# Designs tried in a protein design chat: miniprotein binders against p81326. Part 10

Target 1, 226 residues: p81326
Amino acid sequence: MLHFGGFIMEINHISKILEKEREEYIRNKVEEYLKQGFSKDDAVNKANQSWRTYIGHRIQDVIYNLLKKFLKDSGLKVTTDKALNNRNLPEELDKVKRLIAINYGEYLFLPDADVIVYKVENNDIKIIAIISVKNSFRERRFETTYWKLKLKESPVTSHIKVFLATPDKDNEISYKCPNGKPKKMRIILEYELDGIYFLKEDFEETEKAKHFGKIVEDIIEISKKL
Key: E = the ipSAE of ESMFold2; O = the ipSAE of OpenDDE; V2 = 0.75 times the mean of E and O plus 0.25 times the DockQ between their complexes.

## First folded at step 8 (miniprotein)

Design u1 (at its last look DockQ between E and O 0.55; V2 from the best seeds 0.00; counts 0 for: pae E 1.7 > 1.5, pTM E .686 < .8, other shape alone 3.409 > 2.5)
Fold by OpenDDE base, look of step 8:
Structure u1 (fold): chain B 226 residues (1-226), chain A 82 residues (1-82)
Amino acid sequence: as target 1 above (226 residues)
Amino acid sequence: SDEELKERIEKLSEEIFRIYELLEKAGNDEAMRRIFLLMLKIWELLRRLEETGDEELLEEARKLIEEARKIIEELRKLLEEG
């Protein structure tokens, strides 16, 4: 039984659903930027960029809240990198933050971790998975793979699964070899990451490329092995 | 308080999930879509409340909660009459 129940039907159309808000959003933002003294062209460009950021956050909201809800009964907890950016963190989140940090010698930096799944057992925190959420791959195409590779370099973080969740609105990574031509991005992402989860139906399924509906089960299974 | 508001929104979110499940059982696709859209708005609001605690956002949140309650009541009635 798919953990998300009827939400799967809505998830499959999340990009289309959210895109309906675009025209109104753009109009309002353009007006806002015009009032700020920007030219019409600048206002439009800024509004479009704002929309890209906004829609990304909205998709992340969906994924975060669904995972938080459906992992709760398993005793798993969910947070975000944004929640970890506070100066005063609760002890639990401070530990989470430290357990995902990447060493750059004199500095520790956090990977892009839109969603972080962890468990608390006997006052010990174990990081289970990081989910990167992307709506499109126009920018930062391999950023998630970079973070995965960096996490692998340390025995502290090497066990952390890194997943990509995406509606892949533009069909950039939905298929490996459309028309007989290899899609470099799909192949590399699938190879380097622990899994890709699609918020859509129209994609090439593989062992690592799955529908988002399977992510809860996969995370729970991973959590049992840690 | 911001924390009280967050708690109210979280409770509302849980209620929405329950109603969604009931609507699913009833096979009411239109109502399911409507409540899903409401959920999306609530989740956005929650995120914004975590990011910014301004007074304007609090007012927006209150309005959304009121709207959500009305929608939930309507959908519950629909389920009871169905």
Scores: ipSAE 0.659, ipTM 0.847, lowest interface PAE 0.7, mean pLDDT 89
Fold by ESMFold2, look of step 8:
Structure u1 (fold): chain B 226 residues (1-226), chain A 82 residues (1-82)
Amino acid sequence: as target 1 above (226 residues)
Amino acid sequence: SDEELKERIEKLSEEIFRIYELLEKAGNDEAMRRIFLLMLKIWELLRRLEETGDEELLEEARKLIEEARKIIEELRKLLEEG
């Protein structure tokens, strides 16, 4: 019953909400690393990295649970790349894994697909979209575009929409031309991907760069065309 | 069984959303933020439960849901008093 709009305040401020927990988290992690024998400087650096991973996972959990809830009545199912890497996959999820995997000769790898949306029609599975969740663009800045390009290379995966979801706390991709200077990362990501969904208020909105609250409607519309 | 565990996880997930719906009607931003933080912790536990089958995580998640219910009851009592 609850529409996505009921979560919009929390979603668009998720970085601020999580930040209130940062000080305690870092303190506890530094203590853990010191007990393991790391120097103070190493413990602090490791604690900060641990925090970035922690908030990334929390944002993935939000996206997964909200999409699972609000896509269910449209006949759409949601899974994660983590769930697809479990050893004991149900047959349905094993098929999802095979339909999204990319062949590298002897090796079969999943794209950067934190959250996967699919539908089931008469035991046939159609992959609708994958959502890559990025909390930071410090490393692997264009990995999502690489996976989009790889999926485009095959007619069996070329229909799959590739989305990026991010709070972009550090404003690395929030604007195309801040101060009149092109922001390469934003421009390339927007050009290559099917959409960028921001978990914050302050960003330059375009046809492909939208508030996260619009993602459910977009996915439903895409699914009707397949 | 795996199907029984999946049913338990789904019921808890729906209970979390139902709790949030009740709180949204009350319109208290601070309480909604507190519940959202609990939802994040519960979602993490449910994900790990689904991955590992560790039933102790189920009990831990139930404790956090109970904490969320106490927050709602406290808020409802406060709103009735004015």
Scores: ipSAE 0.519, ipTM 0.787, lowest interface PAE 1.7, mean pLDDT 83
ESMFold2 (binder alone), look of step 8: mean pLDDT 75; pTM 0.641

Design u2 (at its last look DockQ between E and O 0.01; V2 from the best seeds 0.00; counts 0 for: pae E 2.0 > 1.5, pTM O .715 < .8, placed apart)
Fold by OpenDDE base, look of step 8:
Structure u2 (fold): chain B 226 residues (1-226), chain A 82 residues (1-82)
Amino acid sequence: as target 1 above (226 residues)
Amino acid sequence: SDEELKERIEKLAEEIFRIYELLEKAGNDEAMRRIFLLMLKIWELLRRFEETGDEELLEEVRKLIEEVRKIIEELRKILEEG
């Protein structure tokens, strides 16, 4: 927890903090879509969809920048899947891209990799971890699990740790068996992934389900074993 | 240059973190939140700039950096006087 210092308190409330912007964001987007000729109902729906995307990006920004900062002293580097989408990649990023690619026979595709942590040692790149960032699990609930399983299928990528980072705004995966009822999603995600990191305090902690404050230490430890 | 801007932002981020820690010790929750929100905004703008390459967005980032710097200076003065 020491690595993020005072930011841990703010991180714990990141979802709530960002949610304060929602009303204004929605209002502005609705107006924008109305000006584009959409109906009121369509404008509202589009605005809500836009907000979901926007808030996801904002949380990803936090995680990306924090990891980039706090892993820097350890010599670890951080990038994103978006950065890898460029046609003209620096050699280093081109290698990163190739080292996370999944084979589908005639095609190579990249996993959803919101944040990618890697190290450069003796001009060789080693991918350490992929962090998927999700605010809510309304959509694409098991996509991260799919990518983890696909990465395991190749000796090139099988070592890559896949983590999920989430504030779990709707408490969908914060507890395994609330009220004695198993939460299928929590159980499966925890089982299949290498770790779940919560940007909140109110969750059931396990060996794999931890507070986000531990992610830096965990990544550094993994990096030493590679 | 884009690289110079990134360097400036990184330096600013380091200063923000330091000030945040000082404010935490001082128990100034309001100032802490304000700085955190500014950081979030900087990160958003940086991402958008990287995605779009919009020069107008770059100017917005520069303005925000300047604003943050001013706030940091103000907060440092408060902490030194306290």
Scores: ipSAE 0.596, ipTM 0.818, lowest interface PAE 0.8, mean pLDDT 88
Fold by ESMFold2, look of step 8:
Structure u2 (fold): chain B 226 residues (1-226), chain A 82 residues (1-82)
Amino acid sequence: as target 1 above (226 residues)
Amino acid sequence: SDEELKERIEKLAEEIFRIYELLEKAGNDEAMRRIFLLMLKIWELLRRFEETGDEELLEEVRKLIEEVRKIIEELRKILEEG
């Protein structure tokens, strides 16, 4: 628990920790793009875009590894949407993909699910939860809620819990009524999702809006009900 | 531009949630399910456009936005007549 608690404490400051490496990362990427022949302004813009992708993947990797490590003793397995997009999938992961993918015309869609938690029970797969990792709410800010509503339509998927995990560094959803004004994005996300887990210390806690350190316990409790 | 299109999509998604209970009163569960699927397809097509640069995907997105708005308009007419 001390190891778990210490790791969770650091993840609550993940944005600050990663920001310290930002300047060196940007410097290195700018030099790389300049060597490719881009103008200085283009190289800077490309480096900033690269950083945003990089930091998002880093946060997702930390979440994935934490869940994989601390859910294993409860018989729960963890995968990612990236792993499910590989063409040559092991049979187990192919079953996971088929349980949550939506065919729409010529396209196969996966939920907005950076991390997927499931269990194997009597040679059958039960999806427990999907976790969408969101570093900012500039784009696709409500997509996760639409996936929750879609999953609720079918008795095969209606049990799947849909969580959002976010550092929310810019306080886009941290408070319900900042300055006395209702924050519609926070209210909608909290109402529609099964939980929001913040990777920081300062936010308005509610029954559904919690510190990220609670996510392992919550997932385990949910899995016992399924 | 594609940035303006993306913001229009996010505003539409918020609009649908803000009027969700009123649209349910108009009483077509199939229409609401269709709206949800169309919005999810819109976001997926945008991701594929970002990966491939295929401009035809943006045109498909514009058509789907119009389909969503037509369904919303039909539901609003039902409310006005009840």
Scores: ipSAE 0.501, ipTM 0.811, lowest interface PAE 2.0, mean pLDDT 83
ESMFold2 (binder alone), look of step 8: mean pLDDT 73; pTM 0.609

Design u3 (at its last look DockQ between E and O 0.73; V2 from the best seeds 0.00; counts 0 for: pae E 1.8 > 1.5, pTM E .765 < .8)
Fold by OpenDDE base, look of step 8:
Structure u3 (fold): chain B 226 residues (1-226), chain A 82 residues (1-82)
Amino acid sequence: as target 1 above (226 residues)
Amino acid sequence: SDEELKERIEKLMEEIFRIYELLEKAGNDEAMRRIFLLALKIWELLRRLEETGDEEILEELRKLIEELRKIIEELRKILEEG
């Protein structure tokens, strides 16, 4: 077990840590929107929406930076979909972008790829994994599954592993059958995806549902088989 | 330069990881958490800087880097004395 030390385990507290910032963030955003001429109710709603986006980015940043750090020694590289949205891409990133593109006939579109892990061997790029980061499942519950299925449809992308990383703050997918009732979302996500990685300890562990601390090892292992 | 700053941050992050491991060995949970929070703040500021190019963020990042250097030095002293 690559002991990635206690630092990666700090991720268990990420939701709690970031939630401490919420009150101040919301207050500041509400004031900002009020100054823009929005009503109090609209300002509050917009602030809450802004927070959801913000917290998502913050969690993504943590995951990105952790993966970038812990995969570096293995020779694996990490990028993001945001980095790929640039018009002037370095050759390497341009290749990455093309290798994750999904064919829609006349158009190529990128999957939601919050974090992309790839390797460069003999000037060839191999995409290893895409990690989708979700804080909550209130919206777009099966979007990651959609992208996984689409990636499977092409021999160019069918090998790409798709992982979901989440703190699952609201325990929407932490357990398969809490109180004897199947959680449809957990079951489907676990079935369709290559893995779910939890940024917490209180979840039902399975072969595909693991603690985030295992993701680095899993990715390295996958990379050796490609 | 932006590249020099990135390099400095990368080196600082490496030091953060090292000091965290030392703190972990020492069982200093409070200092471990503090170091982790500082890492989070650096990553946030880096993202914001990349997104906005805001000079204010750059200045905040510089201040944070200096603060972190001081904290790391203090923690090293504590670990060497203990």
Scores: ipSAE 0.699, ipTM 0.869, lowest interface PAE 0.8, mean pLDDT 90
Fold by ESMFold2, look of step 8:
Structure u3 (fold): chain B 226 residues (1-226), chain A 82 residues (1-82)
Amino acid sequence: as target 1 above (226 residues)
Amino acid sequence: SDEELKERIEKLMEEIFRIYELLEKAGNDEAMRRIFLLALKIWELLRRLEETGDEEILEELRKLIEELRKIIEELRKILEEG
């Protein structure tokens, strides 16, 4: 019951599956931006950026829905940082939001959480883990490690596990020493985070770097210790 | 209402997971890909509906749900006849 009902074969190729829609998506977005008054060059640049966001959201959708389904029988609930930004927030989700927010003096911000796993016991909420979903590491390479460090600074959030989930299509973090050279990004991410979960088969597996198919077992095991 | 529709979608997704598991055991890669792509689209529309509340998305979602039900029924008959 750990293989997401057989979806594992498609998960291993999710970036390739989604890439097939890129050309049509870009063309439609350029048209939309031109209607908004942007120049052709600006419209193309915005469309390419929109595509990268679209891919990230699609992967997040898969991760969210699979975790929601396969964690349910263990009494674990799943939400997203986007859902927590809703203007009409139910009391339960308002509590979740308050429990992961980080204080910056006069300002209160949510970490880049993407997917949040929590449980409810006696009307109290315990945040178990957050999963950052990254399709590419071209920018904001170490944002997830920053949020882990911030959560670690407070005793009320230091227990929260911070995971990274990625197809890593371009092999930016798949191996520690590709071509005999240490890959700084992989080494730092693995050192600082509680785990990295790959949505593909071709990567260097370690204690913290695993296939995405193992994430449900890991989260359930962690929840039992809390 | 939104809650009733959400419950129907969750039940439909449970059927998807069951048929997908059967397709995997039968080695039907094309049907698995087809079902996966439909699930991805339904999940995308659900997210956009929650983020925007746009009723046009609700209509698109109802159409995809019916398409998916017909495909699942077709695939179930194929698996049972085999």
Scores: ipSAE 0.510, ipTM 0.801, lowest interface PAE 1.8, mean pLDDT 84
ESMFold2 (binder alone), look of step 8: mean pLDDT 75; pTM 0.640

Design u4 (at its last look DockQ between E and O 0.42; V2 from the best seeds 0.00; counts 0 for: pae E 3.0 > 1.5)
Fold by OpenDDE base, look of step 8:
Structure u4 (fold): chain B 226 residues (1-226), chain A 82 residues (1-82)
Amino acid sequence: as target 1 above (226 residues)
Amino acid sequence: SDEELKERIEKLMEEIFRIYELLEKAGNDEAMRRIFLLALKIWELLRRLEETGDEELLEEARKLIEEARKIIEELRKLLEEG
């Protein structure tokens, strides 16, 4: 086991850590929106929506930076879909962008790719994995699955592994069949995706559902087969 | 410059990872958490810098770097005394 040390294990606390910031964040945002002329109710709703976006970005930042750090020694590179949205891309990133694009006939669109892992060998770029980061599954529950299925439709992208990383704070997909009732979302996500990585300890582990601490090793192993 | 600042932050992150490993070996869970929290702040700042790059944010970044250096120095001293 590449002992990526306790630092990756700190991710188990990410939800709790970020939740401590919520009250202050909401308060400040509510004040901001009130100053903009919104009603109290609207300000609260907007603040809560802003928090959801914010916490999502914060979790993505952690995952991105951890992967970037721990994959560096293996020669693997990491980028984000945001980085690919620039008009003037370096040649390397422009190639990455093209290699993850999904064909819709007259149009090419990028999948949701919060984190993209790739390697450069002999000036050729190989996309290894896309990691979708989700804090909650209230909205767009199967969006990652959609992108995985779309990527499978092309020989250009069919090899790309699609992983979901989540703290699953609300235990929406942590267990397959709690109390004898199948959790449809867990079952479908696990079936369709190449892996689910949990940013916590309290979940049902399977071949595809693992702790986030295993993602680096899994990605390195995949990279060796490409 | 923005590039110089990013380089400084990168070096700071390398130090954070190193000190974390040392703290882990020392079994100092509290200090480990503290340095992890610092990493989170830095990563947030990096993202914001990439998104906006305004002068106010640069100043915030400079302040955070100085704060981080102080924390790292404090934790290094803790390791030397322990």
Scores: ipSAE 0.696, ipTM 0.870, lowest interface PAE 0.7, mean pLDDT 90
Fold by ESMFold2, look of step 8:
Structure u4 (fold): chain B 226 residues (1-226), chain A 82 residues (1-82)
Amino acid sequence: as target 1 above (226 residues)
Amino acid sequence: SDEELKERIEKLMEEIFRIYELLEKAGNDEAMRRIFLLALKIWELLRRLEETGDEELLEEARKLIEEARKIIEELRKLLEEG
């Protein structure tokens, strides 16, 4: 029998679990940068930036592997934008890449989509959803919204659902009207995206803003309509 | 051999999920943290294997499997003693 509940739900606390490693991580990184000749201030800034990247990658790893594991029996496949940038792509992934690429004149670029869900039927590929993983909204706050709007510009990509997955540990988008004032970032993200999935317990739930544990069911339901 | 290694990793992850559930029932928070962090390391490596197929990652994966077996054995003994 398969057991999903306790371990998978612990992902709602992944930032807290990893935070216990922060002090040692930062200390080691500062030492590393100091040995490279950086000033103390630069080393500290670089170490903190490295920590934020480390956390984001760990969350992305979890999301990728969970989706791959739980979507497999539904005939859905999962890849990443990093995998699509490899030089020698199998035919299947090359088709996935072409189906999500955005045209900028003489250049084709992939959306900044961390995880991509698709299905294959009779050698025909249908992109179901992309999931952008964000640990912080201090910079590039509306990047995911930009990609949703670009995908809507073509009939070939307009069906693609665009989701945001985030622990939002600093409560940057967890509530629509904290202290009685509309939170622009939350309102715009929820309006423009197809869904926001929180890797934490405390946030304002809506039809589009949900616990991360709901994402597999949602993707499966969407795939049945395509 | 690549497919065989991926199958070993998948079975290992199922074992990790089971031990996590037992540790949760036992209320051993530190052991739960240890095996969760192990799962994260394995998932990072599995994603990198899928993205690159880099042959040198196969050796890194074998080393991680051996580390994981030792941690799992320690945690099983802990569950038996409790």
Scores: ipSAE 0.374, ipTM 0.748, lowest interface PAE 3.0, mean pLDDT 84
ESMFold2 (binder alone), look of step 8: mean pLDDT 79; pTM 0.714

Design u5 (at its last look DockQ between E and O 0.01; V2 from the best seeds 0.00; counts 0 for: pae E 5.6 > 1.5, pTM E .758 < .8, placed apart)
Fold by OpenDDE base, look of step 8:
Structure u5 (fold): chain B 226 residues (1-226), chain A 82 residues (1-82)
Amino acid sequence: as target 1 above (226 residues)
Amino acid sequence: SDEELKERIEKLAEEIFRIYELLEKLGNDEAMRRIFLLMLKIWELERRLEETGDEEILEELRKLIEELRKIIEELRKILEEG
């Protein structure tokens, strides 16, 4: 928590803060889609889908930039899957890309890796962690878990920690057993992933489920063991 | 250049984090929120610029950076006078 200083307070409210932009965003997108010839209903649906993508990117931007900033002094580097989607990569990023690739026989594919943390030592690259960023779990609920399991199957990638960072806007995974009923998603995600980091205060803390403010320290500690 | 712009953003970010800590101590929640929102927008535009190379985004980003610079300077003055 201490690493982010005062920003931690705003981070705790990031979902709420960004949600204030929704009405205007939706209005503008609906207008845009109407101009493109879509029906009102289609325009609204498309606008809502666009918002989900947009808000996800905004949260990812925060996490990326914060990690980049706060891991810099430790000598750790941060990149994104988007940055790796280039034919002409610098040697360093090309190595990063190859070191996170998953084998599907004739093909190599990259996991969803919103944020990738790595270090360079003696010209060798070591991948430390992949952070998946999700605002809500309405779609692709176990996608991060899939990638974790796939990474675990190879000795090349099995050491890579996979974290989920989320404000959990809809309180889908904030608690394990609210009202005595197990939340399947929370239990599975916590079990399969190396950690869940919440961009909020109202959640059930466990060994693996922590506040986002702990992620920098955890990553640094992991990096020292590699 | 794009590199110069990134460097400016990084420097501003460092200053922002320092000021943010001071503002927190002073209880200036409004200024903290304003700075935070500007940073969010700057980071968004930086990402979009990297993805699209759109000059309009670049210009918007320059404007926001300048706005943020002005706010930081104003806050520094207040903190120095206080």
Scores: ipSAE 0.648, ipTM 0.846, lowest interface PAE 0.8, mean pLDDT 89
Fold by ESMFold2, look of step 8:
Structure u5 (fold): chain B 226 residues (1-226), chain A 82 residues (1-82)
Amino acid sequence: as target 1 above (226 residues)
Amino acid sequence: SDEELKERIEKLAEEIFRIYELLEKLGNDEAMRRIFLLMLKIWELERRLEETGDEEILEELRKLIEELRKIIEELRKILEEG
C-alpha cells in the first residue's frame, strides 16, 4: 500500500537527518560544558546525556506528526500527554484525559503516554493505544510497563494497548539473548508491553517486536475490533 | 553520583518485578499499590530533577528511594519465609 510505504520512507529519511546532526550537537555541547568548568570526561558524559534527551523529544514530535497524518483517513485521532496537561482543555481532549487517568484515592494521575491514539464515534471516545517513546534505557526503563500494569487493573482501561517506540541505537533491547546471555531488559519489556516498535532495521523481530513501519497497520486493525 | 542515583532507582524497579507476581497471587493489593505509587513518585521526581537541577528535589528523591528500599526488604523477608 502506497500509504504505508510513504510512512516508512519518511521515517527512514528523518532518522538519517537526525543521525547527521549528532556529531555537531555533541561537539557544541561539550564546548558549552567545558566553558562551565567541567572536566573533559564530565563534559562528554553530559553532552551525550543531553543528546539522548534532545533526540527523544525530536523523535516524539516526528512520531506524533506521522501518526496524525497516516491515521486520519481511518477515522483515528492522535494527541499527546503534553496537550492533555493544559489547564483549559477542549471537551474532546478532556474526555480523553479522563479515560486514561488513574485513580489513587484522592489523587488522579496521567500515565506516561507520549502519544495517544483514539477514535470518536457519535461523540463517544475510545482510547486505542498509548505509545511511549524512548531513545535510551538508562533511566526509567520500566516506567511504561508500570503504567500498563495499572491500566490492566481497570475494566475501563484494560483494552488500551501500550507500545514502546525506540531507535535503540546502542542495542540495549534489540536482542533477547545477545552473546548467548538473556537480556533482562528486552525480555521484561516484551513480556509486559503490547508491542515494541524499532526505528531501525537491525533487531530481533518477534510477534511483539517489530519495525516501526508496522505500527499504523497494527493500530488500524486493533481499532476495528473496538 | 548522579549515575549512582539512577542505577539505584532502576535496581529498585527490577527488584519489584521479581516480587510482583507473588504479591499478586497473595492478593496483597495494598502493598502492590504502595510500591507502585512510590516508584511512580520517584520517577516523576527524577524527571523534575533532570529539568531543574533543584537540590531540594534531590533530597526528597533520596528519602523516597530509601523508604522504598526498606519496604522491599521487609516484603522480601516475608515472602522468602513463606
Scores: ipSAE 0.149, ipTM 0.630, lowest interface PAE 5.6, mean pLDDT 81
ESMFold2 (binder alone), look of step 8: mean pLDDT 73; pTM 0.636

